# VHH binders against q12xb4, part 12

Target 1, 267 residues: q12xb4
Amino acid sequence: MLDFVGLGLFDEKDISLKGLEKIHNADKVYVEFYTSILMGTDLEKMEMLYKKKITVLSREDVEQHAEDWLVDAKDSNVVFLTGGDTMVSTTHVDLRLRAADMGIKTTLIHGASIASAICGLSGLQNYRFGKSVTIPHPYVSNRGVRVVSQTPYDTIKNNIEAGLHTAVFLDIDKDKGYMTVNQAMEILLEVEGKLGEGVMVDRLAVGIARAGSPSPVVKADYIEALRDYYLGGPLHIVVIPAELHFVEAEALVKLAGAPEGILENID

## First folded at step 4 (VHH)

Design v20 (framework vhh_lunsekimig_d3)
Fold by ESMFold2-Fast, scan of step 4:
Structure v20 (fold): chain B 267 residues (1-267), chain A 125 residues (1-125)
Amino acid sequence: as target 1 above (267 residues)
Amino acid sequence: EVQLVESGGGVVQPGGSLRLSCAASGFTVSSNRLYWYRQAAGIERELIASIYSGGSTNYVDSVKGRFTISRDNSENTMYLQMNSLRAEDTGLYYCARVKTYYDSSGYRKYYFDYWGQGTLVTVSS
């Protein structure tokens, strides 16, 4: 049997009691950190609290060589740990399908997800969110050409036109590290400079750092102001609001320090 | 009471400089989208420069590199620095506040809720 266990948002204590029980009854425990990292813990703290040896899997171990460790779940209890909730913002459903092809039963033990945390922290209503998007780090091609994805700009534009907020995930790169809100604001403005459609100009955004920690930072301001605002350490996420209900605008002003002028644009 | 009050217009020779001011009251310039418009003889009123709530600026091609829009948040005032003035720059200069919103159908809407009274700039030899 293969049990997928979500670890939650921030540290080793965010695991559910059901998740902890699965770990205690497991013959083998694996974890991956390439989709999400819990910034309030490390492998040693997890092993000490969970009282189990944990084997770290690379992206290649999960995406290309999964059968090498999935075979253990044919005749023993295997737990696979992921930050947040296992099936949110991951491709791990493919891993479940591969397990099924091998005759392995799988279960899901849910963890708290950043997708719900941003609604609570910002005061923006979950039913008013559109399609989420990830901003990848810009890179230089083999031909020396700088590549910046236009997809986040297009997704935000389409959501705004539909009156929907956008959850904007920030990429994690092994060489460049964790993208900050500041870097995300610069990337969106760079794309705006090329396209000239005015989508990011005079645009309100919400920067969130360290959701689930004892001291999260939530700051709402215009993209140009957030470019230089200090939010501290990772992990960061951005929300781009569209049309605001009065209660949403009031929450951003009172709880996230948004400019009071946003209240003047509410019907 | 919301108000925009313009000043700084005058007569200047070609190649000279002027700085226009737009003093705002009843709202904060750093939180609003503000435009400079020009009304020249025989030409429709045109947008020449803008400053957005986040501080980004835009200019019409004919003034780009010669005019600079800025603001002083502590004085709650927007400025237009005009350099290398030409006879074609003669006109009434207006500041305006623009509100942007999306309606329930998802369409972007604009409205000008306040205008200044205008300040005259004359470029003559």
Scores: ipSAE 0.000, ipTM 0.114, lowest interface PAE 21.4, mean pLDDT 85

Design v21 (framework vhh_lunsekimig_d3)
Fold by ESMFold2-Fast, scan of step 4:
Structure v21 (fold): chain B 267 residues (1-267), chain A 125 residues (1-125)
Amino acid sequence: as target 1 above (267 residues)
Amino acid sequence: EVQLVESGGGVVQPGGSLRLSCAASGFTVSSNYLYWYRQAAGIERELIASIWSGGSTNYVDSVKGRFTISRDNSENTMYLQMNSLRAEDTGLYYCARVKTYYDSSGYRKYYFDYWGQGTLVTVSS
């Protein structure tokens, strides 16, 4: 038996009671941290609260050598922990398929996802979101040329044209660290400067820091202003709204400090 | 001690090229916002190019496509490569470091805390 358990957004207490029950009944507990990081906890705090030893799996352990630990689930109860919700923005469905090929039954215990958290924090309605996108850190090629991905700009443009909001995930790099809302705003404006299509001009955005923590920051303002707004430490995420329903615009003004002028032309 | 020292100015004919250098000491160029300013006779200092701490660059329209700003972290130096020079590019070129602070409303503001001595560029036949 292999139980996938989502850990939620921020710390070791975000686990559901059902997830905690699965851990207590487990013979082996594994976790991976390469798809999602819980900024409010660490392995020691998790082991202390859950009262179980936890083995950390690398990306290679999960993607290339999964059978080495999946075999434990043939004759024992195995729990696999992931930040957020286990099947959101991961390839872990491949682990379920491999387990099925080995005759292993799998279950999912859901955790809170950033995908729903941003809706609650911003007041933007979940059914009005389009395709999400990640902004990668710009890099310098071997030939000394700076490379900036155009994909986020194109995805946001397509969503806006369809009347859909965009969830914009921010890259994590071992050397450059966690991308901030400020850096994301700079990148979008840099691409706008090259393409000149006016997509990012006078464009409203929502910066969110530390969703699920005791001290989250949610700030709505135009991209140019958010570039220079203090949101504090990681993790950051951006939402680019499309056309706003009145209740969404009111929520951004009252809950995220958006400019009151966004209400003037909304019915 | 914090110091910025410009070099590379000189006399060049129209259509020529020059590379300006700004050597920094007392701080790291890769972690700071750095600007090139130009001052022509009778005109206030004009921002012409900037490089942000993350490596993003900006240029004033009159030099866009002709000038390139860059940094060399090992030399702790910022450069301005100037191509296709015109008579109107004549002036004293300064490098400057910009520091930030957050105002009472939470927005980042910029102030110039160090300037170099300047290097003269003359575009003349």
Scores: ipSAE 0.014, ipTM 0.448, lowest interface PAE 7.6, mean pLDDT 88

Design v22 (framework vhh_lunsekimig_d3)
Fold by ESMFold2-Fast, scan of step 4:
Structure v22 (fold): chain B 267 residues (1-267), chain A 125 residues (1-125)
Amino acid sequence: as target 1 above (267 residues)
Amino acid sequence: EVQLVESGGGVVQPGGSLRLSCAASGFTVSSNYLYWYRQAAGIERELIASIDSGGSTNYVDSVKGRFTISRDNSENTMYLQMNSLRAEDTGLYYCARVKTYYDSSGYRKYYFDYWGQGTLVTVSS
């Protein structure tokens, strides 16, 4: 048996009671931290609360060498832990298919996801979101040229034209660290400077830091202003709203400190 | 001990080019936020270009595509390459070091703690 357990957003206490029961009944517990990091905890705190030894798996262990540890689930109870919710913004469905090929039954114990958290924190309606996108860190090619992905700009543009909000995930890189809202705003404005299509000009955005923590920050303002707003430590995420329903605009002003002028174009 | 010294100004014809230099002493250019400002007759100093500690650059719209800010860490010097110069670019060019703080509303603010003496650029026929 292989049980996938979502750990939620921030610390070791975000796990559901059902998830905790699966850990207590497990013979082996594995975790991966390469898709999602819980900023409010560490391995030692998790092991202390859960009363189980936890083995950390690398991306390679999960994506290329999964059969090496999946075999344990043939004759014992194995739990696989991920930040957030197990199948949201991951390729972990591939692990379920590999387990099925080995005759292993799998279950999903859900955790709180950033996908729903951003709706609750911002007041933006989940059914009005379009395709999500990730902004990768810019890099320098081996020819010395700085490369900035155009994909986030294109995705945001397409969503706005369809009247849909965009959830914008921010890159986690082992060398460059956690992308901030400030860096994301700079990247979008840099692409705007190259393309000149006016998509990011006077564009409202919502910066969110530390969703699920005791001290989250939610700040709505224009991209140029958010570039200079202090949101504190990771993890950060951005939402780019499209056309706002009146309740969404009111929520951004009252709960996220958006410029009051956004209300003038709704009524 | 901390100094910023501009050089490279002069008289140039419209469409010409100049490269301004800002030599720093008492601090490292590569680890600081640096600005180029311009002051023309009858107006206050205006931001022209900036470069932060990470190498990210910004330009005022009127010079974007014509001016390029850069730095040489080994020479501890910042540059402003000015191409396709116009009469409107005439002015006294200053370099400045910037420090940041966050105000009571949470927004990042800048203040300038060191300025150079300026170098004059005149674009005329």
Scores: ipSAE 0.000, ipTM 0.321, lowest interface PAE 12.7, mean pLDDT 87

Design v23 (framework vhh_lunsekimig_d3)
Fold by ESMFold2-Fast, scan of step 4:
Structure v23 (fold): chain B 267 residues (1-267), chain A 125 residues (1-125)
Amino acid sequence: as target 1 above (267 residues)
Amino acid sequence: EVQLVESGGGVVQPGGSLRLSCAASGFTVSSNYLYWYRQAAGIERELIASIYSGGSYNYVDSVKGRFTISRDNSENTMYLQMNSLRAEDTGLYYCARVKTYYDSSGYRKYYFDYWGQGTLVTVSS
């Protein structure tokens, strides 16, 4: 048997009781950290709380050589841990299909996902979100030219035109670290300066830091002001709202400190 | 000692181009917020372009698409490439270094702690 267990958002305590029971009854426990990292914990703290040895798998172990460890699940209980919810924003459904091909039964024990956390923290309705997008760190091309991706701008524009909010994930770079809300705002304004289509002008955004932690920050303001707001340490995520329902606008003002002026023109 | 030295100003005809340079000493341009601002006769000093520590850019509407701000880290120099110049672009161009602090409401505030001597740009016949 292979049990997929989502670890949730922030630390080793975010695991469900069902997930913890699966770990306690497991013969082998694996984890991967390449799709998601829990900022509030580490391997030692996880092993200490869960009282099990945990083997870390690389992307290659999961994507190219999965059968090497999946065979253990034929005659024993194997648990595979991921941050968040196992099948959200991952390719791990492929592991379920490979296990099925080998005659291995799989189950899913869900964890809290950033996809629902941003809705709860901002007050924006989940069913009003469009396609998500990631802002990559700018890079220098082989010809020495600085390149900034236009994809986030285009995705946000298309969502706004469709009346849909945009979840904006922020890139991680080994040298530059975790992108902040401030940097994301600067990048969007840089693209706006080049294209001149007015998409980011007077545009409301929501900055979220440390979802699921004891000290989350949720701040709504216009992109230019949010560029200069202190949100503290990682991980950061941005939401760009489209047209707001009254309850959404009220939530942003009362819970995220948005300018009261956003309540104008919402009857 | 921190110093900013502008160069590249001059006289150019409408539609022409100029490249301004701001050579920095006593600090690293790649780690700091830097601004270009201009002072025209009878007009309040205007911030026209900025480059942040992470390398992102911002421009005032009147120069968008015409001006490009950049850095050369090996030369420790910031540039302003000015294309399609107009008579209205005439003025003294300064580069400035910006420092930050967070106010009591949590917002980052900026103040200029060093600026250069200025370089004159004249757009006329």
Scores: ipSAE 0.015, ipTM 0.358, lowest interface PAE 8.1, mean pLDDT 88

Design v24 (framework vhh_lunsekimig_d3)
Fold by ESMFold2-Fast, scan of step 4:
Structure v24 (fold): chain B 267 residues (1-267), chain A 125 residues (1-125)
Amino acid sequence: as target 1 above (267 residues)
Amino acid sequence: EVQLVESGGGVVQPGGSLRLSCAASGFTVSSNYLYWYRQAAGIERELIASIYSGDSTNYVDSVKGRFTISRDNSENTMYLQMNSLRAEDTGLYYCARVKTYYDSSGYRKYYFDYWGQGTLVTVSS
């Protein structure tokens, strides 16, 4: 038996009671932190609260060498922990398929996902979101040239043209660290300066920090202003709204401090 | 001690090119926000070009496509490559380092903590 348990957004207490029960009944507990990080906890705090030893798996352990630990689930209860919700924004469905091929039964115990959290925090309607995108950290090529991905700009542009909001995930790098809303705004404006299509000019954005924590920040403002707004520590995420329904615009003004002017052109 | 020293100014004909250099000491150019400002006689300094963390750049409209700001980390120097120069580009060019702070409303603000002495660019025919 292999139970996938989502840990939620922020700390070791975000786990559901069902998830905690699965951990207590487990013979082995594994966790991975490469798809998402819980900023309010660490391995020691998790082990103390859950009363179980937890083995950390690398990306290679999960993606290339999964059979090495999946075999334990043939004759015992194995729990696999992930931040958020296990099957949202991960490739972990591959683990379920591999387990099925080995005759291992799997279950999903859901956790809170950033995908729903951003809707609740911003007031933007879930059904009005388009394709999500990740902004990678810019890098310098082997030729000494700065490379900035155009994909986020293109995805946002396409969503706006379709009347859809964009969830914008921010890259995590071992050397460059956690991308901030400020850095994301700078990157989008840099691409705008190169392409000149006016997509990011006077464009509203929503910066979100520490979703699920006791001190979340949700701030809506134009990209240029948000570039310079203090949101504090990680993790950060951005939403770029397209055309707003009245309730969405009102939520951004009242709950996220958006400029009142966004209400003026709504019929 | 922190110091910024400009060089590369001179007299050039319209349509010509110049490269200005800003040599830094006491800090690393790759880790700081750096600005080029221009001052004409009797006019306050105006921002011409800036370079931010990660080498993102900004330019005033009048110089876009003609001027390019860059840095060389090995020489600890910032450059302004000026092409297709016009009479209106005449002035004293200053490099400046900026630092940031957060104001009481939560917004990041900038202030100049070091300026160079300036280098004169004269475009005339």
Scores: ipSAE 0.005, ipTM 0.324, lowest interface PAE 10.6, mean pLDDT 87

Design v25 (framework vhh_lunsekimig_d3)
Fold by ESMFold2-Fast, scan of step 4:
Structure v25 (fold): chain B 267 residues (1-267), chain A 125 residues (1-125)
Amino acid sequence: as target 1 above (267 residues)
Amino acid sequence: EVQLVESGGGVVQPGGSLRLSCAASGFTVSSNYLYWYRQAAGIERELIASIYSEGSTNYVDSVKGRFTISRDNSENTMYLQMNSLRAEDTGLYYCARVKTYYDSSGYRKYYFDYWGQGTLVTVSS
């Protein structure tokens, strides 16, 4: 049996009671940190609280050599831990399919996801969100040219045209680290400067840092201003609102410090 | 001890090219925000190009497609490659280092703490 357990947002205490029970009954416990990391904990603190040894798996162990450890779930209870919720913003459904091919039963024990946390923190309504998108770190091509992805700009534009808010995930890179809200704002403005379509001009955005921690920051302002706002340490995420209902606009002003002027523009 | 030293200026005909260099000492080019400014006689100093610590670049509209800013980390030097030069590109070109601070409202502000001496570019027939 293979149990997928979501660890939640921030530290080792965010796990559900059901998830903790699965760990206690497990013969083997694995974790991956390449899709997301819990900033408020480490492996030692997790092992101390959970009373189990935990083996860290690399991206290669999970994506290329999964059968090497999945085979253990044929004859024993294996738990696989991820930050957040296991099947949100991951390719881990592929592990469930591989397990099924091997005759292994799988279960999901959910954890709190950043996808739902941003709705609570911003006051924006969940059912008014469109497609999410990730901003990758800019990179240098094989030809030595700096490349900035246009897909976040296109996704945000399409959502705005449909009246839908956009959840914007920020890239995690081994060498470049965790993308900040400030960097994300600069990237969107860089693409705007190239395309000239006016999508990011006078555009409201919401920066969120350290969701689930004791000291989260939620700040709404125009992209140009958020570029220069201090949100502190990781992990960061951005929301780009489309048309706002009055209650959403009021929440952004009162809870996220958005400019008061947005209330005057609500029909 | 921080210094910025520009070089590479000169006289060039319209349509020509020049490469300006800004040699830095006392800090690393790769981890700082750096700007090129142009000042013509009797005109306010104008931002021409900038390069951020992570490598992204910005240009004023009048030079987009003609000028390219770059860095060489091994030489701790920033460059401005200027192509298809026009008479209006004439001026003193300064490189400058930008420092930031956060104000009481949490917003980042900038100030320029070091400038080079400037290098003269003259575009004339």
Scores: ipSAE 0.055, ipTM 0.481, lowest interface PAE 5.6, mean pLDDT 88

Design v26 (framework vhh_lunsekimig_d3)
Fold by ESMFold2-Fast, scan of step 4:
Structure v26 (fold): chain B 267 residues (1-267), chain A 125 residues (1-125)
Amino acid sequence: as target 1 above (267 residues)
Amino acid sequence: EVQLVESGGGVVQPGGSLRLSCAASGFTVSSNYLYWYRQAAGIERELIASIYSYGSTYYVDSVKGRFTISRDNSENTMYLQMNSLRAEDTGLYYCARVKTYYDSSGWRKYYFDYWGQGTLVTVSS
């Protein structure tokens, strides 16, 4: 048996009671941290609370060599842990398909997802979100040219044209670290400067830091202003709203400190 | 102790190129916000280009596509490559180090703690 268990948003206590029960009954427990990191915990704290040894799997262990450890689930109880919810913003459905091909039964024990957390924190309605996108860290090419992905700009533009909000995930890099809302705002404005389509001009954004922690920060303001706002430590995420329903605009003003002028730009 | 020393200015014809250097001591260019300003006769001093610790760059519209800011961490030097120079690019060019802090309302503020001496660029026929 292979049980997928979502760990939630922030620390080792975000796991559901059902997830904890699966861990206690497991013969092997694996975790991956390459899709998401829980900033309020570490492996030692998890092992202490869960009372189980946990083996960390790399992206390669999961994506290329999964059969090496999936075979244990044929005759044993194996738990696979991920941050957030197991199948949200991951390719882990591939592991379920591989397990099925091997005759292994799988279950999903859900965890809190950043996808629903941003809706609760911002007041923006989940059914009004379009395609999500990740802003990758810019890099410098072999010829010394700065390369910045245009994909986030295009995705945001298409969503806005369809009246849909965009959840914007921020890249995590081993060497460059955790992208901040400030850096994300700079990147979007850099792309705007090259394309000149006006998509990011006078554009409202919502910066969110440390969702699920005791001290989350939620700040709504225009991209130019938000570039210079302090949100503290990771992890950060951005939402770019499209047209707002009244309740959404009111939530952003009252709960996220958005400029009151947005109340004139509703529906 | 912080010191910034500009070099590379000179006289060049319209359409020409110059590369300005800003040699830093007392801090590392890779971990700091660095700016190029220019002061032309009869015109206010203006920010023309900046590079942030993260590597993000900014250019004022009048130089975008013509000027390129860069840094060499091994030489601890910031550069401004100026191409397709115009008469209106004439002026004193300064490099500056910027420090940041967050005010009590959570907003990031910038202040200049060190400036270079300036280097003169003259674009004339």
Scores: ipSAE 0.052, ipTM 0.484, lowest interface PAE 6.1, mean pLDDT 88

Design v27 (framework vhh_lunsekimig_d3)
Fold by ESMFold2-Fast, scan of step 4:
Structure v27 (fold): chain B 267 residues (1-267), chain A 125 residues (1-125)
Amino acid sequence: as target 1 above (267 residues)
Amino acid sequence: EVQLVESGGGVVQPGGSLRLSCAASGFTVSSNYLYWYRQAAGIERELIASIYWGGRTYYVDSVKGRFTISRDNSENTMYLQMNSLRAEDTGLYYCARVTTYYDSSGYRKYYFDYWGQGTLVTVSS
């Protein structure tokens, strides 16, 4: 049996009681931190609270060599831990398919997801969100050319034209670290400078830091202003709103300090 | 200890080229915003080029296409390659590191906390 357990947003206490029960009954417990990191905890704190040894799996262990550890779930109880909710913003459904091919039963124990947390923190309605997108860190190619992905710009543009908000995930890189809202705003403005389509000009955005922590920051302002706003430590996420319903605009002003002028741009 | 040391200035004829270097110590070039400023006689210092997070660059219109800013993270050095030099490019060239702080409203502000000694570029026939 393979049980997927979502750990929630911030620390080792965000796990559900059902998830904790799965860990207590497990023969082996694995975790991955490459899709999301819980900033309020570490491996030792998790092991101490959960009373189990936890083996950390790399992206390669999960994506390339999964059968090496999945085989244990044929004759024993294996738990696989992921930050957030296991199947949200991950490719982990592939692990369920591989397990099924091996005759292994899988279950999902859900955790709190950043996808619902951003709706609660911003006041933006979940059913009004379009396709999400991730901003990757810019990189320099082997030929010395700086590469910046245009995909986030295009996704945001298409969502706005459809009247849909965009959840914008920020890249986590082993060497470059956790992308900040400030860096994300700079990247979007850099792409705007190349394309000149006016998508990011006078564009409202919501920066969110440390969702689920005791000290979250939620700040709504125009992209150019958010580039220079202090949100503190990771993890960060961005929402780009499209046309706002009155209650959404009111929530952004009252709860996220958005400019009051946005109340004139209601749907 | 933080230090910026410029080199590479000199006298060149119009249409010539020069490469300026700014060697940094006490901090890493890849983690900081670095700027080239120029000060001509009787004129206030002007920003001519900068390099930002991830290697993004900026140039003032008068030098765009002629000047190229770059950095070598392994050498902890920033460069300014100047081509097609004109008489109006004459001046003292300074490299500078930008430091940020947050004001009482939570917004980031910039100030230059370290400047190099300056290197003189003279473009004359």
Scores: ipSAE 0.012, ipTM 0.416, lowest interface PAE 8.4, mean pLDDT 87

